# VH-VL binders against Mediator of RNA polymerase II transcription subunit 20 (mdt-20): the designs that were tried, part 15

Target 1, 198 residues: Mediator of RNA polymerase II transcription subunit 20 (mdt-20), of Caenorhabditis briggsae (q61a42)
Amino acid sequence: MGVSWVFEAEQTAKSVERILEGIGAELMGQFQVDVIPYNPATPSTDYATNIVMHHSKCPQSTFSICPKTDFRVSPKAVCDRGFDLILGKLAGGLVIDNAGKIEINGNEYNIHSDWTVRVGTATQGTTVKGVVVEVEYDPTVIIVQCREMMAEFIKQVFNKYHETQPEIFKITEKPERYSTLDTMWQYLQIAAKLRKKT

## First folded at step 4 (VH-VL)

Design b43 (from m1 with light chain S28G S31N S91Y Y92N T94Y; framework fv_modakafusp)
Fold by ESMFold2-Fast, scan of step 4:
Structure b43 (fold): chain C 198 residues (1-198), chain A 120 residues (1-120), chain B 107 residues (1-107)
Amino acid sequence: as target 1 above (198 residues)
Amino acid sequence: EVQLVQSGAEVKKPGATVKISCKVSGYTFTDYYMNWVQQAPGKGLEWMGWVDPEDGETDVAEKFQGRVTITADTSTDTAYMELSSLRSEDTAVYYCATDLYYWGSYFDYWGQGTTVTVSS
Amino acid sequence: DIQMTQSPSSLSASVGDRVTITCKASQGISNYVDWYQQKPGKAPKLLIYAASSLQSGVPSRFSGSGSGTDFTFTISSLQPEDIATYYCQQYNSYPYTFGGGTKVEIK
């Protein structure tokens, strides 16, 4: 996975996809992200709500984040789906909250080989909560090598949303390796906001 | 350590506007929502709304829509709640409270409260 | 709006007693319930979050349980410093709503 910029679109998924088609983006297939809360079953000082996530680009991985003050201090893990840390958490007193699950489903586009753009509709059960876009620059995992290019891409392609730049892009002034957990954190922040919408 | 420090007590006449501040320290102000809660004398807690200090987005409870403006100033790490067209029923203690967990609203940290008295 | 009906509105118990407070949501809210303690003249203090998780630094005599619509808060052995009003709150959806509060007094 490259460096990603995830944001909530103020327009419909169809409208976003029309913009992408207009600039010659190639439809590559479908993508999915799910965001699943696991709540403590009994009183505990050891356990808090854990958010379990999957991204279709990483089909062998399960991501777990316990959201706290910021990304750095939030306990987080990347697990092989075949080595299921989630079962350990369930045995440890966490229970899945299927009603609170946010599911993002949509289409994946490729632009000039270097860019992948994912446009998905976020739902909770049968209720549509919003539209989420992920712009990924595939060639690097080093933020400083691509953040200016990514900001320009978003500004030019969508004519807005450049103000939604992830905090990691602003804070990282020195060379720093981007990870898939940075992508998952961005999805988590958006899903948390969407969950509470009417 | 995390602290939310609110401005002092206010006495206002009906029809006036009051603006209460909540200064934050000990965490990254822009990372979490700041909520405002009203507690009328002898009554329970009532949620008024939140602001996202990062982008200024707000959501305000229906009861307070049109009269409440919630803002944040990132240069001073201070949130504000402004209530206009004050009525005697607005006499209350007002609290700011932050959710340090993005996924759920745990009002983990509260300001000390600001007493607003509306009287003629 | 989701209504949180809290009962009883007040209770009196002796030191060492088990105290139980209930909270009922007007619709299913999974485990998205917090419990707060408020002493006179003070801001509320989070005791329990996500229906059953004990907040760091809070004594183990406090506990919570329930899911869906019915929630319970328990003090296993009431202490003098526990004299306060207790509130439940849902955070399943906006607007966030609180229960009416339960005033706990010692006999």
Scores: ipSAE 0.016, ipTM 0.546, lowest interface PAE 5.9, mean pLDDT 83

Design b44 (from m1 with heavy chain V51I D52N E54N D55S, light chain S31N Y32W A50D Q55E; framework fv_modakafusp)
Fold by ESMFold2-Fast, scan of step 4:
Structure b44 (fold): chain C 198 residues (1-198), chain A 120 residues (1-120), chain B 107 residues (1-107)
Amino acid sequence: as target 1 above (198 residues)
Amino acid sequence: EVQLVQSGAEVKKPGATVKISCKVSGYTFTDYYMNWVQQAPGKGLEWMGWINPNSGETDVAEKFQGRVTITADTSTDTAYMELSSLRSEDTAVYYCATDLYYWGSYFDYWGQGTTVTVSS
Amino acid sequence: DIQMTQSPSSLSASVGDRVTITCKASQSISNWVDWYQQKPGKAPKLLIYDASSLESGVPSRFSGSGSGTDFTFTISSLQPEDIATYYCQQSYSTPYTFGGGTKVEIK
């Protein structure tokens, strides 16, 4: 994956997709993101809550993040689909929190070949929690090389959401490599916020 | 073993400032938020605010804004809650509490409490 | 702010009795409710988190249920050591808010 900017839209998924169609975006197919909490059965200083995530762009990978106060100090791993996490769950005494699961489902669009935009509806059980948009710039994984272009894209297409710029974009003054885990962290933060909504 | 150890009881006059400490052990101080809770005599629990010890970012409940300052010293693994312009209604037991479950957001570990008495 | 209304404010029961305490949120908070036990002169102790999950080391006679706005805490067979004040808390959004407490006494 490239560099992504993920944000919650105040509009319906249909309204966002209408904007994309209006600027010539091409529908590429469906996408899905899963955010699944695993809570420890017994309190532990080393093995707190683990968030298991899947993104349809990376179908062979499972992402695991043990969220702490920020991304840097949060233990995190990329492993083969389900394998290592299942072993970790059994060894660590973790139990799935189905009530807290957030599932984001929607459509993926391509714009001018370099941009992928994903628009999904987030649900918890049968309850709709909100609309999540991911804008990905495919050609690079170097934040400094695309940060300004992404900000301009967001401003032109999603003007009112330019203030939702991810934290990783704000401080990067040297070419630091972006990873898929940075995308998953953005989804995790949004899912945590949506989980608490009425 | 996780422990939160608070400083001892304080007796202050109205208008004074009190600073309470909460020293942690048994976990990585900078990985989890530290919360402060007030309990007036014979009354219930009231959340005052939290600090992110890694960043120094704080959030303080509206009732206490302007009078409460929450800080953290990462070299000694100690959180502080400073309450200024003390009034008699600030007489209470003050607790530090941490939620070692980021996703769950509940207080699974508490300090023993610090009694603050404000009297003339 | 989310208001947590807890009832009753106090109750008296006999050893072995089933004790039920309720808590009502002013808005839907999913399952983001926790229950604490506080004995005189001591800090609160977490008993139940996320509405129904039993904290490690807590006796199985304690349980919780509910979702949305209505939550229940139950002691299936009251023991003498259970004499305490119990509080619900919403962890849905800051400022975190507690119920008014329920003082449990033995007859």
Scores: ipSAE 0.013, ipTM 0.555, lowest interface PAE 8.2, mean pLDDT 85

Design b45 (from m1 with light chain S28G S30R S31N Y96F; framework fv_modakafusp)
Fold by ESMFold2-Fast, scan of step 4:
Structure b45 (fold): chain C 198 residues (1-198), chain A 120 residues (1-120), chain B 107 residues (1-107)
Amino acid sequence: as target 1 above (198 residues)
Amino acid sequence: EVQLVQSGAEVKKPGATVKISCKVSGYTFTDYYMNWVQQAPGKGLEWMGWVDPEDGETDVAEKFQGRVTITADTSTDTAYMELSSLRSEDTAVYYCATDLYYWGSYFDYWGQGTTVTVSS
Amino acid sequence: DIQMTQSPSSLSASVGDRVTITCKASQGIRNYVDWYQQKPGKAPKLLIYAASSLQSGVPSRFSGSGSGTDFTFTISSLQPEDIATYYCQQSYSTPFTFGGGTKVEIK
């Protein structure tokens, strides 16, 4: 997959989708992202909270992140989807926190062939927590090749949200390799904030 | 190295306003809520509110609503807590605190505290 | 608002003793309880998060347990440096609320 910029929208999903339709975006279908916490069942120095994630664009993959202060130092892994079937057997020390699950559901749009925009509503149980937008530039995984284009796209299309630029876009010292885990990290950061809001 | 550094002690008269700062370093200021906690002399901890530096959204505990303003300045990575209409009961140590673990909402980093004395 | 009732308000124990502090939430908060240590004149320090997870760098004699409404914090073998006031906090929803604190002293 490409380089993504994920942010929380201040407006309804319908309003964001109206903007996209107004600029000629083509509806491609639905998408879903799941953010599922697994907490230690008993006192243990060996186990910490793990966040298990899925993204509908990568249906064969399960993402696992143990969140720490930043992306680089957080233990993380990409596993085959089948890994989920044995997680309960291996994790005698971890228990799913179903009440803490954030689920993002919505629509996926294509713009000028190179851009994919996903607009989803985040829910915790039956409670709506917010609207999350993912802008993906499909042709590259090299940040320096699309950083300026993505910033301009977001500024022009939404006329705001340009200040929500992901931290990974702000580095310039050396090109960083972008992966789906960088996209998942952005979703995790947003889900964590949405969880804390009333 | 993550640090939260607060402004110095204040002595105020009843009815005055006090504004305390909390300057952060070592992490991305806009990615985490900044919380404020009050502790009266010899008493326990009381949460006052938080600000989301990314968009300026705040949540303030009922006890402090109308008297507390919590703000963030992203250009200087500094959070502020302003308390107006000061009373003797507001004499306390005020702490800023943040949760740098995305899911736990626990306060793993605290400022050193700012003592506010409301003179009789 | 969620009320956190902490007991006892104070206790005295000998070095090497097992110390237990309890915290009760006014409603179910799952495992969203954190425990802090505060020494005189200092800011609180996080010891336990998510009811039972030990914060990095914290000695293993500190532990937590519980879920729902009833939570326990334990010091398995009290040391002189553990003299402090301990607080529970619910992190389930805002407004975040703390227990009243437990002052731990050496006999």
Scores: ipSAE 0.006, ipTM 0.515, lowest interface PAE 9.4, mean pLDDT 84

Design b46 (from m1, 14 letters changed; framework fv_modakafusp)
Fold by ESMFold2-Fast, scan of step 4:
Structure b46 (fold): chain C 198 residues (1-198), chain A 120 residues (1-120), chain B 107 residues (1-107)
Amino acid sequence: as target 1 above (198 residues)
Amino acid sequence: EVQLVQSGAEVKKPGATVKISCKVSGYTFTDYYMNWVQQAPGKGLEWMGWINPNSGETDVAEKFQGRVTITADTSTDTAYMELSSLRSEDTAVYYCATDLYYWGSYFDYWGQGTTVTVSS
Amino acid sequence: DIQMTQSPSSLSASVGDRVTITCKASQDISNYVDWYQQKPGKAPKLLIYDASNLETGVPSRFSGSGSGTDFTFTISSLQPEDIATYYCQQYDNLPYTFGGGTKVEIK
């Protein structure tokens, strides 16, 4: 996985996909992201709400984040997908909140070989909460090498949303490696906002 | 580091409009909903509405629909709440509040409050 | 709208007493309840989130419990600095709604 910029679109998924098709993007298949809260079963000072996430591009991985005010200070881990089977046994005291689950389903496109754009509809149960777009620049995992190009890409393709630049793009001035957890954090932030929607 | 700083107290006459501001610092303004909460003297807390500063989308509680306009200026990282057709029962402290812990909605950061007095 | 019925509206207790406040939702809201403390002239302060989780920096004498429609907030040993009004809030659905508040005073 490369560097990703994830944002909420104001248009329908179909409208975003028409833009992509209009510029010659190639449909590659489907993708899915889920954001699942796990709450402490019993009140405890040792356990806080843990957000478990999956991204279809990383089918062998489970991402776990205990959200705080900042990505850097939030406890987080990348685990084998099998972690899901034993979470209730070994992580002890955490219970899945299926009612709070956000699921993002949609299509993945390739543009000029270097760009992957994912367009998905976010749902909570049967309720549509919004449209989420992920723009991934595949050739690098170093933010400084691509953030200007990614900003221009988003501005040129969508004519907006360049103001949604991820926090990590703004505070990282020196060459620093991007990780899949940085992508998951962006999805988590958006899912949290969408959950609050009427 | 994270701060929500509201504008100063206002005294208005009935029928006037008041616009109060909430300037944020220490986080990315466009990444989180900004909420507004009213508290009349000696009374409880009442949610008025929220804005998504990234899109400008707002949701306003039924009681305040038609009189409240919530806006955001992303160039100055400032949210605004405008209340029109002021009545004496609008005399209250108004708070802006946001949730920077990502799941659910709890207000872990609040502005200091802006007192609005409506009197003839 | 989800109605949050908080009781009692006020109480007086002695230092060291166990104080219990209840909050009842008009429909199932899972664990999507927060509790706030508000001292006179100050903005509210988050104490408990998601029904039972203690906010960082908040003393352990404060606790919350409950799920579904019935929620409880407890101060295990009341201290003088705990004189305040306490509010529950649901965030299961918009509009967000608060309980009527419980004023806690020392007798």
Scores: ipSAE 0.014, ipTM 0.486, lowest interface PAE 7.8, mean pLDDT 84

Design b47 (from m1 with heavy chain T98R Y102F, light chain A50D; framework fv_modakafusp)
Fold by ESMFold2-Fast, scan of step 4:
Structure b47 (fold): chain C 198 residues (1-198), chain A 120 residues (1-120), chain B 107 residues (1-107)
Amino acid sequence: as target 1 above (198 residues)
Amino acid sequence: EVQLVQSGAEVKKPGATVKISCKVSGYTFTDYYMNWVQQAPGKGLEWMGWVDPEDGETDVAEKFQGRVTITADTSTDTAYMELSSLRSEDTAVYYCARDLYFWGSYFDYWGQGTTVTVSS
Amino acid sequence: DIQMTQSPSSLSASVGDRVTITCKASQSISSYVDWYQQKPGKAPKLLIYDASSLQSGVPSRFSGSGSGTDFTFTISSLQPEDIATYYCQQSYSTPYTFGGGTKVEIK
């Protein structure tokens, strides 16, 4: 994956998709992101809430994050899909919270071969919680090479949402490399907010 | 060391506006959401809304929509709750309360409360 | 909106008694229930968060349990300083909602 900027849109998914089609974006297919909480089965100091995530672009991977106040201090891992089975086998450890699951489903578009834009509707059970957009710049995994270009892209395409720039883009310290976990963290923060939103 | 200090008691007439402050210290103001809670005399707790001091985003309970404005000033580390068109039913103690608005959420520190009396 | 139904509204117990308070949510809220203690004239104080986690500095006689829609708060051995009103709160989604409160008195 490239460098991604994930944000909550204040428009309907249909409205966002019309903007993309209007600028010549090509529909590539569907995409999905899952955000699944696992909670301690018994009150314990040994286990904490763990969030398991999947992104359809990485079908062989499971992402696991134990959320704390900051990305850097949060325990996290990228695992093969077998990790899902391991979590289910922990007796007295962690139990899946299906009621708290957020699913983001929608469409993926390509623009001028370098850009991928994903527009999805976030649901919790049958309740629609919001619209999530992911803008990915495919050619690089180095933020400083694309940060300004991505900000301009969002400003030009949507005429809004420049305020949603991810924290990692604003760091004065230059990260050496962007990873899929940085994308998953962005989805996690948005999902957490949407879950608790009226 | 974490402190939330609210402004003093207010006595207002019906139809007036009241603005309550909540000044924080001992932590990074923009890292936590600030909630406002109303408690009428002898009654329970009622959530009014929250503000994210980082971006100024707010969420307000339906009962208070149109009458309440919640803001944050990062230059002074102070949150505000302004309630307009005051009615006798608004007589209450108002609390600010800090919240880690992420996957885990709870009000771990509260202001001391501000009593607002609406009387003709 | 999620409604939190708390029971009982009041109770009287003796020092050393086990006190149990319950809250029922109108829909599943996973484990996102917090419990607060409020003494007369004072701000509420967090005792339990995420249904069962004890806040730092809070005595171990306080505990919480439950998930989904049914939640329980327990004081294993009531002390004189525990005279207060106790509230549950769901932190699952806004608007955040509180239970009606339980006034605990010593008889």
Scores: ipSAE 0.031, ipTM 0.592, lowest interface PAE 4.8, mean pLDDT 86

Design b48 (from m1 with heavy chain T98R Y101S, light chain A50Y T94I; framework fv_modakafusp)
Fold by ESMFold2-Fast, scan of step 4:
Structure b48 (fold): chain C 198 residues (1-198), chain A 120 residues (1-120), chain B 107 residues (1-107)
Amino acid sequence: as target 1 above (198 residues)
Amino acid sequence: EVQLVQSGAEVKKPGATVKISCKVSGYTFTDYYMNWVQQAPGKGLEWMGWVDPEDGETDVAEKFQGRVTITADTSTDTAYMELSSLRSEDTAVYYCARDLSYWGSYFDYWGQGTTVTVSS
Amino acid sequence: DIQMTQSPSSLSASVGDRVTITCKASQSISSYVDWYQQKPGKAPKLLIYYASSLQSGVPSRFSGSGSGTDFTFTISSLQPEDIATYYCQQSYSIPYTFGGGTKVEIK
């Protein structure tokens, strides 16, 4: 639980991890995110790909997003992990696209108890697509209470990446409470971008 | 309605530089990648590269690396493609084409095309 | 780079005929192929995306199928307004690549 800022790093995972070790971050263990496209088995007049996601932070949850132009209008759901089995059984169901799957694997670090930083390498099949970093501030789920603190953290630790601020952080109005789906949306945006790269 | 409107035809000499614009309307410019596609006379389509207007990130096909610069101006909702060191082989129609910024990966809207003629 | 081999390069058919165009990828691309129609002097128009999905507003006589390396595009009953060049495109990875095109003419 917490508010996360997810971004693509231009440097290697090892380079990012050296920065974290330099500031006294504690290695907590492995970290993984899966981004799996499911496409309609029957042709449709509208393209309705569903992206199924898993995050090691929520090992008993499956996240499903049908991406549209923005987070607000995109159909999305949080289900228990049994949903993955049901998806393949639905009449006129969705078909998994294993070739389009992106896996993000790496390490999770803790800093001063309040911060979790995850550094992963994104792969599609055997091809390395990039490096993804997630910075999570655990104590709150209210963006306006922590976005300036998070921006300072990013600026201080990851100086080069302070301009990658997530769209949800740019809302000046008091937004809805942050949820894990907001984290998943950030991963989906990055994964979609990485998928298009050589 | 979604529209992509390109700048007018250009006639250039070998070695010159050309800059083509693609002005968009009817959607949020930063939500979609903008691609550029070359089509030589009587030939097929060849992808040149794309720009992400949200952060200005680009990717360019190997054939055009070093000669093509693709940019986006979010204040005017306009994408640009600049091709330098023009050769006669660059005579073509150039198209801008919108691509979904998310998992959808297809060019649903295209500009009308800009004819570039390179002649001595 | 993924090479897209399209065949035939041209064909002539009568109104009402079933027309089939094929496209072969040099490696597996799952279902990430799109089909475009281009009329002389005009920009390409998206007809089919993700191998088999019909774009909104496109007549149902157009269809696509296939997965992996082999893809087909079909016009079930050719109409006069279908005279055009058709292109496949892989959207699996950058650089995006197009087939060579198929020129469809009516007898």
Scores: ipSAE 0.014, ipTM 0.531, lowest interface PAE 7.8, mean pLDDT 84

Design b49 (from r2 with heavy chain P106Y L107F, light chain R91S S92Y N93S Y94T; framework fv_relatlimab)
Fold by ESMFold2-Fast, scan of step 4:
Structure b49 (fold): chain C 198 residues (1-198), chain A 120 residues (1-120), chain B 107 residues (1-107)
Amino acid sequence: as target 1 above (198 residues)
Amino acid sequence: QVQLQQWGAGLLKPSETLSLTCAVYGGSFSDYYWNWIRQPPGKGLEWIGEINHYGSTNSNPSLKSRVTLSLDTSKNQFSLKLRSVTAADTAVYYCARGYDFWSGEYFDYWGQGTLVTVSS
Amino acid sequence: EIVLTQSPATLSLSPGERATLSCRASQSISSYLAWYQQKPGQAPRLLIYDASNRATGIPARFSGSGSGTDFTLTISSLEPEDFAVYYCQQSYSTPYTFGQGTNLEIK
């Protein structure tokens, strides 16, 4: 697994894909990310909004995040897919917000073996909300070893978007191990912005 | 229902450390970010920083080197220390409650404010 | 940091009139915008959050609109108690920032 940088693109998914094809990226297949809110049935100190997420790269895993302002302080867990069935039955006090669900569907590309780039269209119901790109550098799970290289890659490939550097890249001063939850947090931040678009 | 009450020293000399405390009554302490925001006389609002019950902090980069945020979970209190004050730090200081990230951080309950004057 | 610019700096109106206050962000902040009312000697009071949602206890005459970079606070028919300073605030990213304020004053 690698370190990922997720950002919202200003172009259409096809436009981004043309850029990738132009630099020799190889189409590897499809990918999908789900962002599914579960809200308290009534306001309570026992329950807060919980976001259930899936990423097709981790088909056996369900990610759960109770979002606060910061990644560190947000309660979060990685569980087997069976958690989805249990949450609706046993979590009590939480109800699925189907209207707030964001789905990101698109294509996954590989470039020069070390890079995976995913380009997806985010939808809420039938409404297109935007385009999301994930750039993953596979050779390391340590942010400080690759964040400059990743910024340069994004700037060279897209000629922009290097200003979208994830907050976790900026505040990490020590060699900390990156996890899939760090990727899911980035998707969650993007989804939160996209759901509010008119 | 939720009430914030704050206190601390109102008169300081240049180079001293400002110390303010805010107490939370009537609501959950652990589910929110607790913020400090200041307002110089006749001017607008400036966010100073935030802390949650896990001790995680974020602060305004312009003030980060001088700001220390802390909390006392047994008393539902949080505190601000701002060191090396100058006349530019003269302001009314407010504590405030922020919402979570998913809904955006907005300030729904505020303390009464403390006027801090820095003069020689 | 994200800069918020409010206009006009001062708005002079009479009770019963419609007030329209603007806030412009230096970059897109989606709908992560709140509006506050502040009266002399008081802490700010939350009016609107997420651009258009009225906070608890806020009268229906207050409404918010906009997305991206351009936002508006509207007071449909001014009451005497509405004359105050109004601030916008973005929650898109830290540091959270406020506009410089619009002073709504009685004509």
Scores: ipSAE 0.052, ipTM 0.519, lowest interface PAE 3.8, mean pLDDT 84

